# VHH binders against a6qnr0, part 37

Target 1, 346 residues: a6qnr0
Amino acid sequence: MRLVHLDLKGAPPKVCYLSEIFPLFRALGANGILIEYEDMFPYEGHLRLLRAKHAYSPSEIKEILHLATLNELEVIPLVQTFGHMEFVLKHEALAHLREVARFPNTLNPHKEESLALVTAMIDQVMELHPGARWFHVGCDEVYYLGEGETSRQWLQQEPNSKAKLCLSHMEAVASHMRARYPTTTPLMWDDMLRDIPEDQLSGSRVPQLVEPVLWDYGADLDLHGKALLVEKYRKSGFSWLWAASAFKGATGVNQSLTPIEHHLRNHLQWLQVAGSVPADTLRGIILTGWQRYDHFSVLCELLPVGIPSLAVCLQALLHGDFAENVKARVENFLGISSLEEMSFRR
Key: E = the ipSAE of ESMFold2; O = the ipSAE of OpenDDE; V2 = 0.75 times the mean of E and O plus 0.25 times the DockQ between their complexes.

## First folded at step 10 (VHH; framework vhh_7ubx_2)

Design k5 (at its last look DockQ between E and O 0.01; V2 from the best seeds 0.00; counts 0 for: pae O 10.1 > 2, placed apart)
Fold by OpenDDE, look of step 10:
Structure k5 (fold): chain B 346 residues (1-346), chain A 121 residues (1-121)
Amino acid sequence: as target 1 above (346 residues)
Amino acid sequence: QVQLVESGGGLVQPGGSLRLSCAASGFTFSSYTMTWVRQAPGKGPEWIATIYSGGSTMYADSTKGRFTISRDNAKNTLYLQMTSLKPEDTALYYCARSYYRGSGSWPFDYRGPGTQVTVSS
């Protein structure tokens, strides 16, 4: 599977624009979309406060999903449930659910209401995504975990650990989903799992509940390290893993142009990783396209600016390299005479 | 076992006031955000008001300014003070621990049986 990540933070595309680019995504070799909604989802009831002023309507969401279906793009929704909770925890009404009072990034895992909140968010999103085979629950960059007052006290007690704390919340979220949506598999970013020992991972229920997404946006990946990490996760009990690359929004917080060469290298490196691990290990790859680094950050390059990079990366993945014939195909898809004229920052 | 029991409903004249109560048991009440919802005959469920565990409140436009949600954590009780009641406020009123999704089926794992409020001259 090859999924294009749509980050709706800050500069969400209009539905009409999506109708134009979805056929291109499919033509370039994508067969899915990861939609990170953040404040663009039309949450209802007391979750209405989470909406941006220009959030999509339910009808618009339905239309987007319909367009995706028409273009044979499977949709995976993404809702943050642990880290990157700024769009939720910035609100005064929900500030008491912060791990650390001064930072809206991290959800307090000790509060029962925290779990209730994120599960309610998931439920509302799932209501508009019937039959979703996967659901991404985020859980990346939980920066302040363990630093809150309650966490500090809790961590002083044996046998408690930060890893245990992290896994407990992840397990709770995933368990909720598995119970309520037995045909939907939770996905989760893997960064918080990377340093957790194998025995602790295997000792938790997380490997039986989720499929981790191994993300790295570098142009020079540690291939051996990645292979070891994959092995670790498999040994820990994860049945399937995902990869995540980047085609935009990963080379600078305020980047205006996309360094296509960097992203091409990133994808070629991931191809090498895929070639070095068992064939039945990686289910797919998510081509991430970040619009901004967090809820409060400035915008990086816009989606239209990133389209040439996406084309290059998708075609590279599809063909296994970026030889001259692949380059020519990309140029044809984009209707350009020369890719070199595009923002090729080496 | 989680239990929620609404009370205080009844017949009231237009312009009148009524106070609903919800007794909670079987969970740490103070740790949860609580919500009032209502359902009128032939209509879908409607979100009314929410009070967060931190004490902040949020109201639907239809009830804002007329209804007040509050809680007493020591008594494990949720309240809804209703004023300036209108015939259109006639409905079965529910107390819920879980978040109301605003449409469709009742996804509440835990809600009360409801208390009937009828506003009529």
Scores: ipSAE 0.007, ipTM 0.244, lowest interface PAE 10.1, mean pLDDT 92
Fold by ESMFold2, look of step 10:
Structure k5 (fold): chain B 346 residues (1-346), chain A 121 residues (1-121)
Amino acid sequence: as target 1 above (346 residues)
Amino acid sequence: QVQLVESGGGLVQPGGSLRLSCAASGFTFSSYTMTWVRQAPGKGPEWIATIYSGGSTMYADSTKGRFTISRDNAKNTLYLQMTSLKPEDTALYYCARSYYRGSGSWPFDYRGPGTQVTVSS
C-alpha cells in the first residue's frame, strides 16, 4: 500500500479541494489516506472542548470518506493517545492528566482517567469511520515520559522501567481497540520502540496487538540499520510493519539537495530497505506531509508546493526508480515542462 | 548455543579463486542478516559483504565485482565466492551474525574463529 498522509493540524482543507486532489492521488499511484485530525475532528458531548472552531462537521467527514471511496482510497484515521497531546492537555480541566505538570505534551499513563479519555476519543472517531481496517494511535515522541511524580515513584520499584511504562500504555490502548473493534488493527509510530530490547518487546503483548510504522525522513538512511531494525521487530513478534517517508518537510539533514531531490532520495532509500527484508514484511508505506508554516500559509503551500514532490515520490515508488521515462510521465501528467524548474539543482 | 564455523581458506595465487563456507547452528539462520568480515595483521576488522534475510546483498567498494556473498537457508550455510584475488586480500576471513543495536553501528553478536586466506606467489 501507498498512503498519503493528510495532516489537518491548524486548518482543514475545504472539501471541494479534496474532491479535486483525491482523484490526483489515485492517478499518481496512491491507494490510501492517513488522516491526522488532531482538533479538526467534530468531537461532541464531554469531549467538545477538544474541538477547534473550524473543525469539520460530521457531514463533512462523511463526505470526505465518500470521496475517498469513490477514488479507491483506503482511509486510516490517526488520533494521538500518548505524546503530542497538547490540543487535549492544554485545557485546564484536563491538565491533571499531564505526565509532567508544566508540560502539556504527554499523557500520564498511570491514571485510569487517561485511558478513559483516549478511548473515548477513539470511539468517537470510529463512529464516523465504521469498518476501518487500521487505526493509527500515534504514540510518537513521548517527551518527558518517566519524569512525572507518579512515574518517578513507579520507576523506583523493581522491575519497573521506562520501556515497561511505555509498553504498558501502548498495550492498554491497543487492547481496547482490539476488544471493541476486532477487525481494526492499531498502528503506532515506532520511535518509542526502537531502543527497547527484543526480549522486552517479545515479553510484552504489544507485538500481537499492533503494527508499527517505521519512520525516517532523511535523504541518506542507514540502510543496514533499518534492515536490522526490521529483523528485530519481526523476531519480537510483530506480524506486519509499515514504512513512513516524507514528501514534504524534513529537509534539514542534507543541505546539498533541493527539497524534491531530498524527498525522492528518501523514497528510493526506503525502496532499498524494502528489498533487504523478506517479502510480505512491509504492509505499505505512508508518505508524510508535515505542516511547517502558518495555518493559512501551510494550506496554500500544501496544495501547490507539495504536489510536485508527492507526484515524484509516488511515481518513484510505483515504478521502482525515477528514470527519464518516469520523469517525463510525471511532467506531462502535471503539465510542467521540467521538474528541474520546480526544485532540482542546475 | 550459537556456532559459526568457517572453512575453505588456503593459499592461492594472485588472480585465483576461492570459495569460503560458514556452517551455522544453534539459531534460525534464515531469520538473520549475515556478514563476512576480514582482518589483516595489525588492522581492525574490515567489512566485506552482507546478505540480508530478504536476500539482497551489499558489498564493500574494495571487493565489489570480485566477491559474491550467498546463502543456502536449507543447509544453514553462508558462502563467499572470491575471484580475481589480490595480495591485499590476504587476511583472516570470518562470518558474523548481525544484530540491531542502533543506527550508525555495524555490530555482530557472534562470529566464527575465521579461515585464513593467503594470496601470494
Scores: ipSAE 0.012, ipTM 0.537, lowest interface PAE 8.9, mean pLDDT 85
ESMFold2 (binder alone), look of step 10: mean pLDDT 82; pTM 0.820

Design k6 (at its last look DockQ between E and O 0.01; V2 from the best seeds 0.00; counts 0 for: pae E 20.1 > 2, placed apart)
Fold by OpenDDE, look of step 10:
Structure k6 (fold): chain B 346 residues (1-346), chain A 121 residues (1-121)
Amino acid sequence: as target 1 above (346 residues)
Amino acid sequence: QVQLVESGGGLVQPGGSLRLSCAASGFTFSSYTMTWVRQAPGKGPEWIATIYSGGSTMYADSTKGRFTISRDNAKNTLYLQMTSLKPEDTALYYCARVYYRGSGSWPFDYRGPGTQVTVSS
C-alpha cells in the first residue's frame, strides 16, 4: 500500500481541489490516503469546541470520502490521542487534562476523562468513516510524558516506569477501538516505542492491538538500525508494520519550497529497508506531507507546491528507482518539460 | 449505583425563567463533566450545555446567552438556569454524565429520567 498523507492543519485543501488531485494520486500509484483532521473535523456536542471556524461539514467529509472511493483511494483517518494535542488542550475547558499544565502538547494519561475524551473523538470520526479498515491514533512525540505532577508521583512507586505509563495509555486507546470496532485496526506512530525494551513491549497488549508506523524522513537512513528495529517489533509481537516517508513538510518549519532530491532519497532509502526485511513485514508506506510541525507553527510548503515531490516519490516507489524513464513519466504526469526547474537536483 | 435525578421543570410563560436541578449520586461528581440535553416531541435529542470537570462551560448556539449551566460539587448537584424562555424551548430536559463513551454521537453513559419544561402563553 502507498498512502498519501493529507495534513489538514492550518491550510486545509478545498473539496474541489481534492477532486482534482485525487485522480492524480491514483495515477501516480497511490492507493490510499491518510487524513489527519485535527481541528478540521466537524466534531459535535461536547467536542464542538475542537472545531476550527472553517472546519469541514459532515457533508464535505462525505464528499471527500466519496471522491476517494471514486479514485480507488482507501481512507485512513488520523486522530491524535496522546501527543500533539494542542488543538484540544489549548482550550481552557480541557486544560486540566494536560500532562504538564503549561504545555498543551501532551494529554494526562492518569485521568479517566483523558481516555474518555480521545475515545469520544475517535468515535465521532468513526461515525463518518464506516468500514474503515485502519484508524491512526497518532501517539507521536509525546513530549513531557512523566513530567506532570501526578506522573512524577506515580513514577516513584515500584514497578512503575515511563514505558509502562506510555504503553498503558496506548493500550487503553487501542483496546477501546478493538472492542467497539473489531474490524478496524489501530495504527500508531512508533517513535515512543523505539526505546522501550522488547520484554516490556511483549509484556504489554499493544503488539496484539496495533500496527506501528515506523517513520523517518532522512535522506540517509540507518538501514541496519531500521532492520534491527523491525526485528525488535516483530519479536515483540507486532504482526504487521508500516513505514512512513515524507514528500513535503519535513525539511524546515517554514520551508517554502520542497527539496525534491531529499525526499526522493528518503523514499529510495525506505525501499532499501523494505528489501532488507521479510516481505510479509511491512504492510505499506505512508508518504507524509506535513503542513506544519504543530498546531501553533507556521506553515510549511503548501500541498500544491509539494505535488511534484509527491509525484517523484510515488513513482520512485512504484518503479523501484528513479531512472530517466521514470523521470520522464513524472514530467508527463505533471505536464512539465523539466523537473530540474522545480528545484529538482540530482 | 449511579443516579441522576432532574427537577425544577414546569409550565412557564414566554420570557419567563426556570432553574433546573440535577441531583447526582453513586459516583464522584466533581470528577466528571456534566451536560444538559433536551428532546422535544418529534425531534431528536439536542445538546444544550456542558460544564467540564474543570469548571469551564460550553453552550449550544440555540441557548447561548439565555441559559447558564453550573454545578455545586459539595452538593453533588448540576444546575441549568434558563432565562428568556421561548415556546421552542419546550422539551424534556435531561441531565447526563459525560464519559465520552455513549451510544452514537452522545458521549454520556448515564442520564436521568428527565424533567418536562413547557413554555406556553
Scores: ipSAE 0.031, ipTM 0.332, lowest interface PAE 4.6, mean pLDDT 93
Fold by ESMFold2, look of step 10:
Order: structure tokens, then C-alpha cells, then sequence
Structure k6 (fold): chain B 346 residues (1-346), chain A 121 residues (1-121)
């Protein structure tokens, strides 16, 4: 699968724009969409405070899903359940659920109310996504985990560890999802799992419950290191893995490459990783398009600005390379005289 | 369930022509990008040409100007018209839909037995 990540944080596209670009995504080779809602989902009832003023309505969500169906784009919703919870934990009514009282980024995994909150969020999103085969529950960049008062006390007790704490919450969320939605498989970002020893991963239930998404947005990947990481996850019991690249945002401080050159190289590197791992290892790749890095950041480039990069990246994945004849075809398809002109304007 | 069946290969002299066909079933053919890939003995797979669901085409340098990819969505059939054939074109030719899921090789989903093209005097 090739999924285009729609990051809605801070600026959801109008539905009429999506009606125009979904056919383009399909034509370029995508067959799915990862939708990251944050506060742009129309939460109701006791969760209404999570809803942004300009969030989509339920009718707009239904129309987006209809448009995806018309273009044979499978939809995977993403709801954060551990880190990146500022849009939730900034509210005073919910601040008691923070891992560290001063910082609103991470959910306290010890409170029964924490699990109840995120499962209620999942349930409302699933109500509008009936029959979803995958559901991404986030779990990336869980900053300050283990530093809250309850966590410090819990960690004093043998055999408790930060890894056990992390896996315990992941298992709780994934177990709820599997029990309530038995045909839906949870996805999780892999960064919090990377340093957990194989024995601890395999000793938890997480590998039986989730499929991890291995993300790396760099222009140069450690190909051998990625292959070893894939082997560790397979030995730990994960049956399927996903890759994640970036077509937009997440360029870091690479001063030698334009954004499009950076993203193209990132995708070509992931193709090499895919060729270096056993058959039937990767279920797909998610082409991420970050719009806002966290709830309090300024917006980065908006989706329309990223379309040339998306086209380049999808075509590189489709063709297995990016030679001059492929470059010329992309330039003609986009109606521009040179991809270099697009790159050098920034 | 997904089926792709290649045909039309054979023995030809250098400079000759062949038309390959790929009959597709088990999926909505008109919605998928389709491709031709070839594999010579002892070599890895080589991408040849792609035709998008919207009709646009792309070609590898090795075949540009000599091969033409086309599709007939009403017949669920993909074609490769080959002309000016060279001994280097000798290979087993596969059609594939462009689809990561279930292929074992990213991004091409190979399902059929292939059709042999042999260019020899």
C-alpha cells in the first residue's frame, strides 16, 4: 500500500479541494489516506471541548470518506493516545491527566480515567469510520514519560521500568481496540519501541496486537541499521511492519538539499530498505505530509505547496528510481518547465 | 483471486516485432496503474513501461521509442507493442499492477507466469 498522510493540524483543507486532489493521488499511485485529525474531528458530548472551532462537521467527514471510496483510497484514521496530547491536556478540566503537571504533551498512563478518555476518543472516530481495517493510535514522542510523581513511585518497585510502563499503556489501548473492534488492527509509530530489547518486546502482548510504523524522514538512511531493526521486530513477534517517509515538512537542518531533493532521496532510500528485507515484511509505506509539528507550533508549508514533491515521491516509488526521463514526465504532468525552478524558489 | 496472464511471446529475429498481452481479472482493472517488467536469466527485474489509470505513459530508457504500452479497460487487457527488437530484449516478460499489498516486492504486484521473448538469429 501507498498512503498519503493528510495532517489536519491547524488548517484542514476544504472538502471541495479534496474532491479535486483525491483523483490526483490515485492517478499518481496512491491507494490510501492516513487522516490525522487532532482537534479537527467533530467530537461530541463530554468530548466536545476537544473540538476546534473550524473542525469538520460529521457531514463533511462522511463526504470525505465518500470521495475516498469513489477514488479507491482506503482510509486509516489517526488519533493520538499517549504523546502529542496537548490539544487534550491543555484544557484545565483534563490537566490532572498529564504525566508531568507542568507539561501538557503526555498522557498519564497510570490513571484509569486516562484510558477511558482515549478509548472514548477512539470510539467516536470509529463511529464515523465503520469497517476500518487499520486505526493508527499514534504513541510517538512520549516526552517526559516516567518523570511524573506516580511514575517515579511506580518505577521504584521491581521489576518496573520505563519500557514496561510504555508497553503497558500501548497494550491497554491496543487491547481495548481489539476487543471492541476485532477486525481492526491498531498501528503505532515505532520510535518508542526502538530501544526496547527484543526480550521485553516479545514478553509483552504488543507484538500480537499492533503493526508498527517505522518512520525516518532523513535524506540518508542507515540501511544496515534499518534491516537490523526490522529483524528485531520480526523476532519479537510483530507479523507486519509499515514504512513511513516524508513528502512535505520534516526536512530538518539539511542545508545542502532543496526540500524536493531531500524528500526524493528519502523515498529512494526507503526503496533500498524494502529491497533489503524479507518478502512479506512491509505491508505499505505512508508518505507523511506534516502541516504542524505540534499543537503550539506555527504552520509549515500547506498541502497545495507540497503537491509537486508528492508527485515526485509517488512516481519515484512507482518506478523504482528517478532518472531524467521520469523527471521530464513529472515536469510535463505538473505543467512546469523544471522541478529545479520549484526547488530554488525557496 | 487477482489473476494476470501474459501471452504473445515467441522467437523473433533482430529488428522484429511482437505484441504482448496481459489478461487481468479479480480486481477493478481500470482503476490501477499497470506496468511491464522483464527478467533475463541471471539478472534482476527490469522495469520497462507504465501506463496510469488516466492514460499517461512512461518508459525506461532501454525501451524508449521502440516499445508502446497501452490498455483496453473494456477488455481488462494490458498490451506491450515491441518493435526494433534486439538480442538484449531477450527475457521473460511480466505484467504487474502497481500495488504494494500482497506483492512481496515493492511496488510491483507480479502474479502471472510471464511470457518468453527470445530475440536471436
Amino acid sequence: as target 1 above (346 residues)
Amino acid sequence: QVQLVESGGGLVQPGGSLRLSCAASGFTFSSYTMTWVRQAPGKGPEWIATIYSGGSTMYADSTKGRFTISRDNAKNTLYLQMTSLKPEDTALYYCARVYYRGSGSWPFDYRGPGTQVTVSS
Scores: ipSAE 0.000, ipTM 0.110, lowest interface PAE 20.1, mean pLDDT 84
ESMFold2 (binder alone), look of step 10: mean pLDDT 82; pTM 0.816

Design k7 (at its last look DockQ between E and O 0.01; V2 from the best seeds 0.00; counts 0 for: pae E 20.5 > 2, placed apart)
Fold by ESMFold2, look of step 10:
Structure k7 (fold): chain B 346 residues (1-346), chain A 121 residues (1-121)
Amino acid sequence: as target 1 above (346 residues)
Amino acid sequence: QVQLVESGGGLVQPGGSLRLSCAASGFTFSSYTMTWVRQAPGKGPEWIATIYSGGSTMYADSTKGRFTISRDNAKNTLYLQMTSLKPEDTALYYCARGYYRGSGSWDFDYRGPGTQVTVSS
């Protein structure tokens, strides 16, 4: 599968724009979308405080899902449940759920109310996504985990560790999903799992509950290192893995490559990784298109600016390379005579 | 109590080399992404290099090919090997726990006081 990540943070597109762009995604070779809501989801009831003023309405969400269905794009919703929780934990009413009192980014994994909160968030999103086969629960970049008062005390007890703390929360969230929605598989970003030894991963229940999404947005991947990481996850008991690349955002400052050249190389590198692992290893790749990295960050380029890069990246994945015939196909789709006119550099 | 302490700075001639160290304590070093940042007088902070908890590295264009970030998790120490130094590398260099997200976005919570690197005659 090839999914386009629709990052709604800070700048949700109008539904009418999506009605025009979803057919393009499909024509370029995508067959799914990963929708990251943050505060653009129309939370209700006791969760209404999470809802941004300009969030989509329930009817707009239903229309977006209908448009995805019409264009044969499978939808995976994404809701953060561990790190990147600023949109939740910034509120005074919920500040007691922070891992570290002065930082609103990470949910305290020890509180019963923490799990109740994120499971309520999942439940509301699932009400609008009935029949979802996958649900991404985030769990990336869990800053300051282990540094809160309760965590510090808990870590003093053998055999407790930060890894065990992380896996315990991941297991709790994933277990809720599997119990409540038995036909839905949780996805998680893999960065918090990468340094956990194989024996600790396999000794937990997480591999039987989730499919990890391996992300790396660099123009130069450590291909051997990625293959070893894939093998570690398989040995640990994960049934399926996913890759995640970037078509927009996630470039460094002062890069020697243009953004499109950077993203194209990132995708070609992931193709090499895919060729280095057994054919039944990767379920798909998510082409990420970051709009805002977290709640307090400045906005990245808007989605329309990223369409040429997305086209390049999807076509390279679809055809296995970026040869002259693939380049001509992209130029034809975009109505341009040369990709070099887009400041694209090889 | 998180503590980061840089060392290894000094005065060096153009074309020279230095190796910076950052001693970390008060947290599980091996589980955190670590970053080198520099700040020249009167300028904003500039990302230099990041090493993720999984061992992957990223470098700023200005220093790629000349600087190498590494870590020794057994000694809780982060390193920056600097070669082919230029006058424009003159800055206060500090290590930080976290990473650079791009587009001017910084995600780090602790940094050390820094070590001065001066590249001059």
Scores: ipSAE 0.000, ipTM 0.120, lowest interface PAE 20.5, mean pLDDT 84
Fold by OpenDDE, look of step 10:
Structure k7 (fold): chain B 346 residues (1-346), chain A 121 residues (1-121)
Amino acid sequence: as target 1 above (346 residues)
Amino acid sequence: QVQLVESGGGLVQPGGSLRLSCAASGFTFSSYTMTWVRQAPGKGPEWIATIYSGGSTMYADSTKGRFTISRDNAKNTLYLQMTSLKPEDTALYYCARGYYRGSGSWDFDYRGPGTQVTVSS
């Protein structure tokens, strides 16, 4: 599977624009979309405060999903449930759920209400995504975990650990989903798992509940390290893993142009990783297209600016390389004479 | 055992007022966000108001300005002051702990059996 990540933070595309680019995504080789809604989802009721002023309407969401279906793009929704909670925890009404009072990034895992909040968010999103085979629950960059007052006290008690704390919340979120949506598999970014020992991973229920997404946006991946990490996760009990590359929004917080060469290399490196691990290990790859680094950050490259990079990356993945014939195909798809004119070179 | 018991419902004329109460037990009431919902015959559940554990409140547009949610943590009691009641407010009113889930079909982890409010001339 090849999924295009749509980060709706800050500069969400209009539905009409999506109708134009979805066919292109499909033509380029994508067969899915990861939609990170953040404040663009039409949360209702008590969660209405989470909405941006220009959030999509339910009808717009339905239309987006319909368009995806028409173009044979499977949709995976993403809702942050641990880190990157700024759009949630910035609100005074919900500030008490912060791990650290001064930082809205991290959810307090000790509060039952925290779980209730994120599960309510998940449920509202799932209601508009019936039949979703996967659901991404985020859980990346939980920066301040363990630094809250409750966490500090808790961590002083044996055998408690930050890893245990992290896994506990992940397990709770995933367990909710598995119980309520037995045909939906939770996806989770893997960064918080990377340094957790194998025995602690395997000792938790997380490997049986989620499929981790191994993300790395570098142009030169540690191939051996990646292979070892894959093996670790497998040994820990994870049956399927995902990869995540980047086609934009990963080379500078305020980057205006996309360094296509960088992203191409990133994808080619992931191809090498895929070739170095057992065939039935990686279920797919998510081509991430970050719009901004966090809720309060400036914008990265806009989606239209990133399209050439996306084309290059998708076609490279599809063909297994980026030979001259592939380059020519991309140029043809994009209706341009030279790809180099579209690239930012560092 | 978590328990929520609503009271204060009844028959009232249009324009009238009622105050609902919800007695909570079996959990640390002050640590939880609480919610009022209602369900009219033939309709799905409708969110009315939420009061967060921190004390902030949120209201549905349909009841905003007429209904007031409050809590007394010392008494483990949730309140809903209803004013300017309309026939459309006729429903079974539920007290619930935490956040409701779903959009079309609201779900809740804990709620009371409900108290009937009937607004009729």
Scores: ipSAE 0.300, ipTM 0.721, lowest interface PAE 1.3, mean pLDDT 94
ESMFold2 (binder alone), look of step 10: mean pLDDT 85; pTM 0.848

Design k8 (at its last fold request DockQ between E and O 0.76; V2 from the best seeds 0.00; counts 0 for: pae E 4.8 > 2)
Fold by ESMFold2, look of step 10:
Structure k8 (fold): chain B 346 residues (1-346), chain A 121 residues (1-121)
Amino acid sequence: as target 1 above (346 residues)
Amino acid sequence: QVQLVESGGGLVQPGGSLRLSCAASGFTFSSYTMTWVRQAPGKGPEWIATIYSGGSTMYADSTKGRFTISRDNAKNTLYLQMTSLKPEDTALYYCARGYYRGSNSWPFDYRGPGTQVTVSS
């Protein structure tokens, strides 16, 4: 599976633009999209306070899903349920659900209302995605977990730990998904799992409930470390893993590489990781296209600017390399005379 | 454990007023978001109004300033003051706890049995 990540944070593309680029995604080798809504989903009822001013309407979402179907692109929705909850927890009405009262990024996992809130958000999104085979529940970068008043008290009690706290919430969210939507498999970002020992992972229910998404956007990956991490997850009981790369965003100033060169190398490195693990390990790769890193950040480059990089990265994944024949194919798809004149030199 | 019991429904003429009450027990009422939902015959449930634990409120567009949600935490009671009632407001009105899950299924985790409001000449 090769999924293009559509990060809607701060700048949702018009549906007519998607009608033009979905055929391109398919032609370049994508067979799915990961849609990260944040506040661009048309939440209803008293959750309408979560909507951005320019959120999609329900009919626009139905059209996007129709366009994806027409182009043989599977859709995976992404809804944050633990960290990156600023778009929710910034609101005074919901601020009592913060892990740390002064910081709106992390949901308090101890409150019955916290689970009720995120399961309601999932249910509203699933109402418009009823046939989804996978649903990404986020759970990345859960900052300040364990530092809230309730968490500090809870952690003083034997045998409680931050790892147990993290796994407990992940398990609760994933269990809701499995119970309500038995044909839908939850995905989670893996960063909060990386430092949890194998015995704690395998002792929890999480490996039987979710498929983790291993993300790393660097131009140079620790290939040995990634292989060891993959081995740990498999021994812990996870049936399938996913990889995540970046085709745009997620780069700092790179004194030696252009952005396209950085992203191409990131993808070639993930191909090496894939070659270093058992064949029945990776379900697919998500090519991330970050629009905004978090709710309060400035926008990254807009999606159209990232299309040449996406084309390079998808074709490299499809063909296993980026030699001159693959480069020429990308130039033909994009209708350009030379990729080198665009972004290959600094 | 959670119990919600609505009362105050009845027959009222168009343009009339009615005050619904919901007695809550089995949980710390003041800590929870509370909601009124109605269901007209043959239709799905419709979210009407919510009052959050901190006291802020939200209303469905269908009320257009006609309904007021309030709570008395000392009495563990939720209220809905309805004015300028129309025949379209005829429904079974439910008191609910939790978050709105969507329009195609029962939208809340906990509810009472409801109280009937009929607006008819």
Scores: ipSAE 0.378, ipTM 0.761, lowest interface PAE 3.4, mean pLDDT 88
Fold by OpenDDE, look of step 10:
Structure k8 (fold): chain B 346 residues (1-346), chain A 121 residues (1-121)
Amino acid sequence: as target 1 above (346 residues)
Amino acid sequence: QVQLVESGGGLVQPGGSLRLSCAASGFTFSSYTMTWVRQAPGKGPEWIATIYSGGSTMYADSTKGRFTISRDNAKNTLYLQMTSLKPEDTALYYCARGYYRGSNSWPFDYRGPGTQVTVSS
C-alpha cells in the first residue's frame, strides 16, 4: 500500500481541489490517503469547540470520502490521542486534561476523562468513516509525558515507569477501538515505542492491538538500525508494521520550496529497508506531507508546491528506482518539460 | 458504580419554566464534564447543554438563551434551568457523564434513566 498523507492543519485544501488531485494520486501509484483532520473535522456537541472556523462540514467529509472511493483510494483517518493535542488542550475548558499545565501538547494519561475525550473524538470520526479498515491514533512526540505532577508521583513508585505509563494509555485507546470497531485496526506512530525494551512491549497488549508506523524522513537512513528495529517490533508481537516517508513538510518549519532530491532519497532508502526485512513485515508506506509541525507552527510548503515531489516519490516507489524513464514518466504526468525547473535541487 | 438520577420533570405550559436536577454518585463528580441530552419520541438523542469540569458551559442552538446548565460540586448535583419552554422541548431528559460520541448510537457512556418533560397547552 502507498498512502498519501493529507495534513489538514493550517491550510486545508478545498474539496474541489481534492477532486482534481485524487485522480493524479491514483495515476501516480497511490492506493490510499491518510487524512489528519485535527481541527478540520466537524466535531459535534460540546466538542464543536475543537473546530476550526472553517472546518469541513459533514457533507464535505462525505464528499471527500466519495471522491476517494471513486479514485480507488482507501481512506485512513488520523486523530491525535496523546501527543500533538494542542488543538484540543489549548481550550480553557479542556486545559485540566494536560499532562503539564503549561503545555497543551500532551494529554494527562492518569485521568479517566482524558480517555473519554479522545475516544469520543475517535467515535465521532468513525461515525463518518464507516468500514474503515485502519484508524491512525497518532501518539507521536508525547514530549512531556511523565513530567506532570501526578506522573512524577506515580513514577516514584515501583515498578512504575514512563514506558509503562505510555503503553497503558496507548493500550486503553487501542482497546476501545478494538472493542467498538472490531474490523478496524489502530495505527500508531512508533517514535514513543523505539526505546521501550522488547520485554516491556511484549508484556503489554499494545503489540496485539496496533500496527506501528515507523517514520523517518532522512535522506540517509540507518538501514541496519531500521532492520533491527523492525525485528524488535516483530519479536515484541507486532504482526504488521508500516513505514512512513515524507514528500513535503519535513525539511524546515517554514520551508517554502520542496527539496525534491531529499525526499526522493528518503523514499529510495525506505525501499532498501523494505528489501532488507521479511516480505510480510511492512504492510505499506505512508508518504507524509506535513503542512505544519504543530498546531501553533507556521506553514510549511503548501500541498500544490509538494505535488512534484509526491509524483517523484510515488513513482520511485512504484518502479523501485528513479531512472531516466521514470523521470520522463513523472514529467509527463505533471505536464512539464523538465523536473529541474520545478525546484529540483540536487 | 457510576450512578445518575434525574428529577424535576413534569407537565408545563408553553412559555413555562422547569428546573431539572441530576444526582450523581460513584465517581468524583467535580472532575467530570457533565451534559444534558434529550430524546423525543421517534427521534434520536439530542445534545442540549454541557458544563465542563472547569465550569465552562456550551449549549446547542436549539436551547441557547433559554436553558442554563449549572452544577453544585459540593452536592454532586447537575442542574438544568429551562425557561420559555416550547412544545418542541417535549422529551425525555437525561443527565450524562463524559463526551458526546456521535449520533449513531447512544452518545454517552453513562446516563440516568431520564426525567420526562412535557410542554403542552
Scores: ipSAE 0.768, ipTM 0.910, lowest interface PAE 0.5, mean pLDDT 95
ESMFold2 (binder alone), look of step 10: mean pLDDT 82; pTM 0.822
ESMFold2, fold request of step 15: ipSAE 0.201, 0.196, 0.070; ipTM 0.667, 0.648, 0.607
ESMFold2 (binder alone), fold request of step 15: mean pLDDT 82, 82, 82; pTM 0.827, 0.827, 0.824
OpenDDE, fold request of step 15: ipSAE 0.580, 0.535, 0.414; ipTM 0.840, 0.823, 0.782

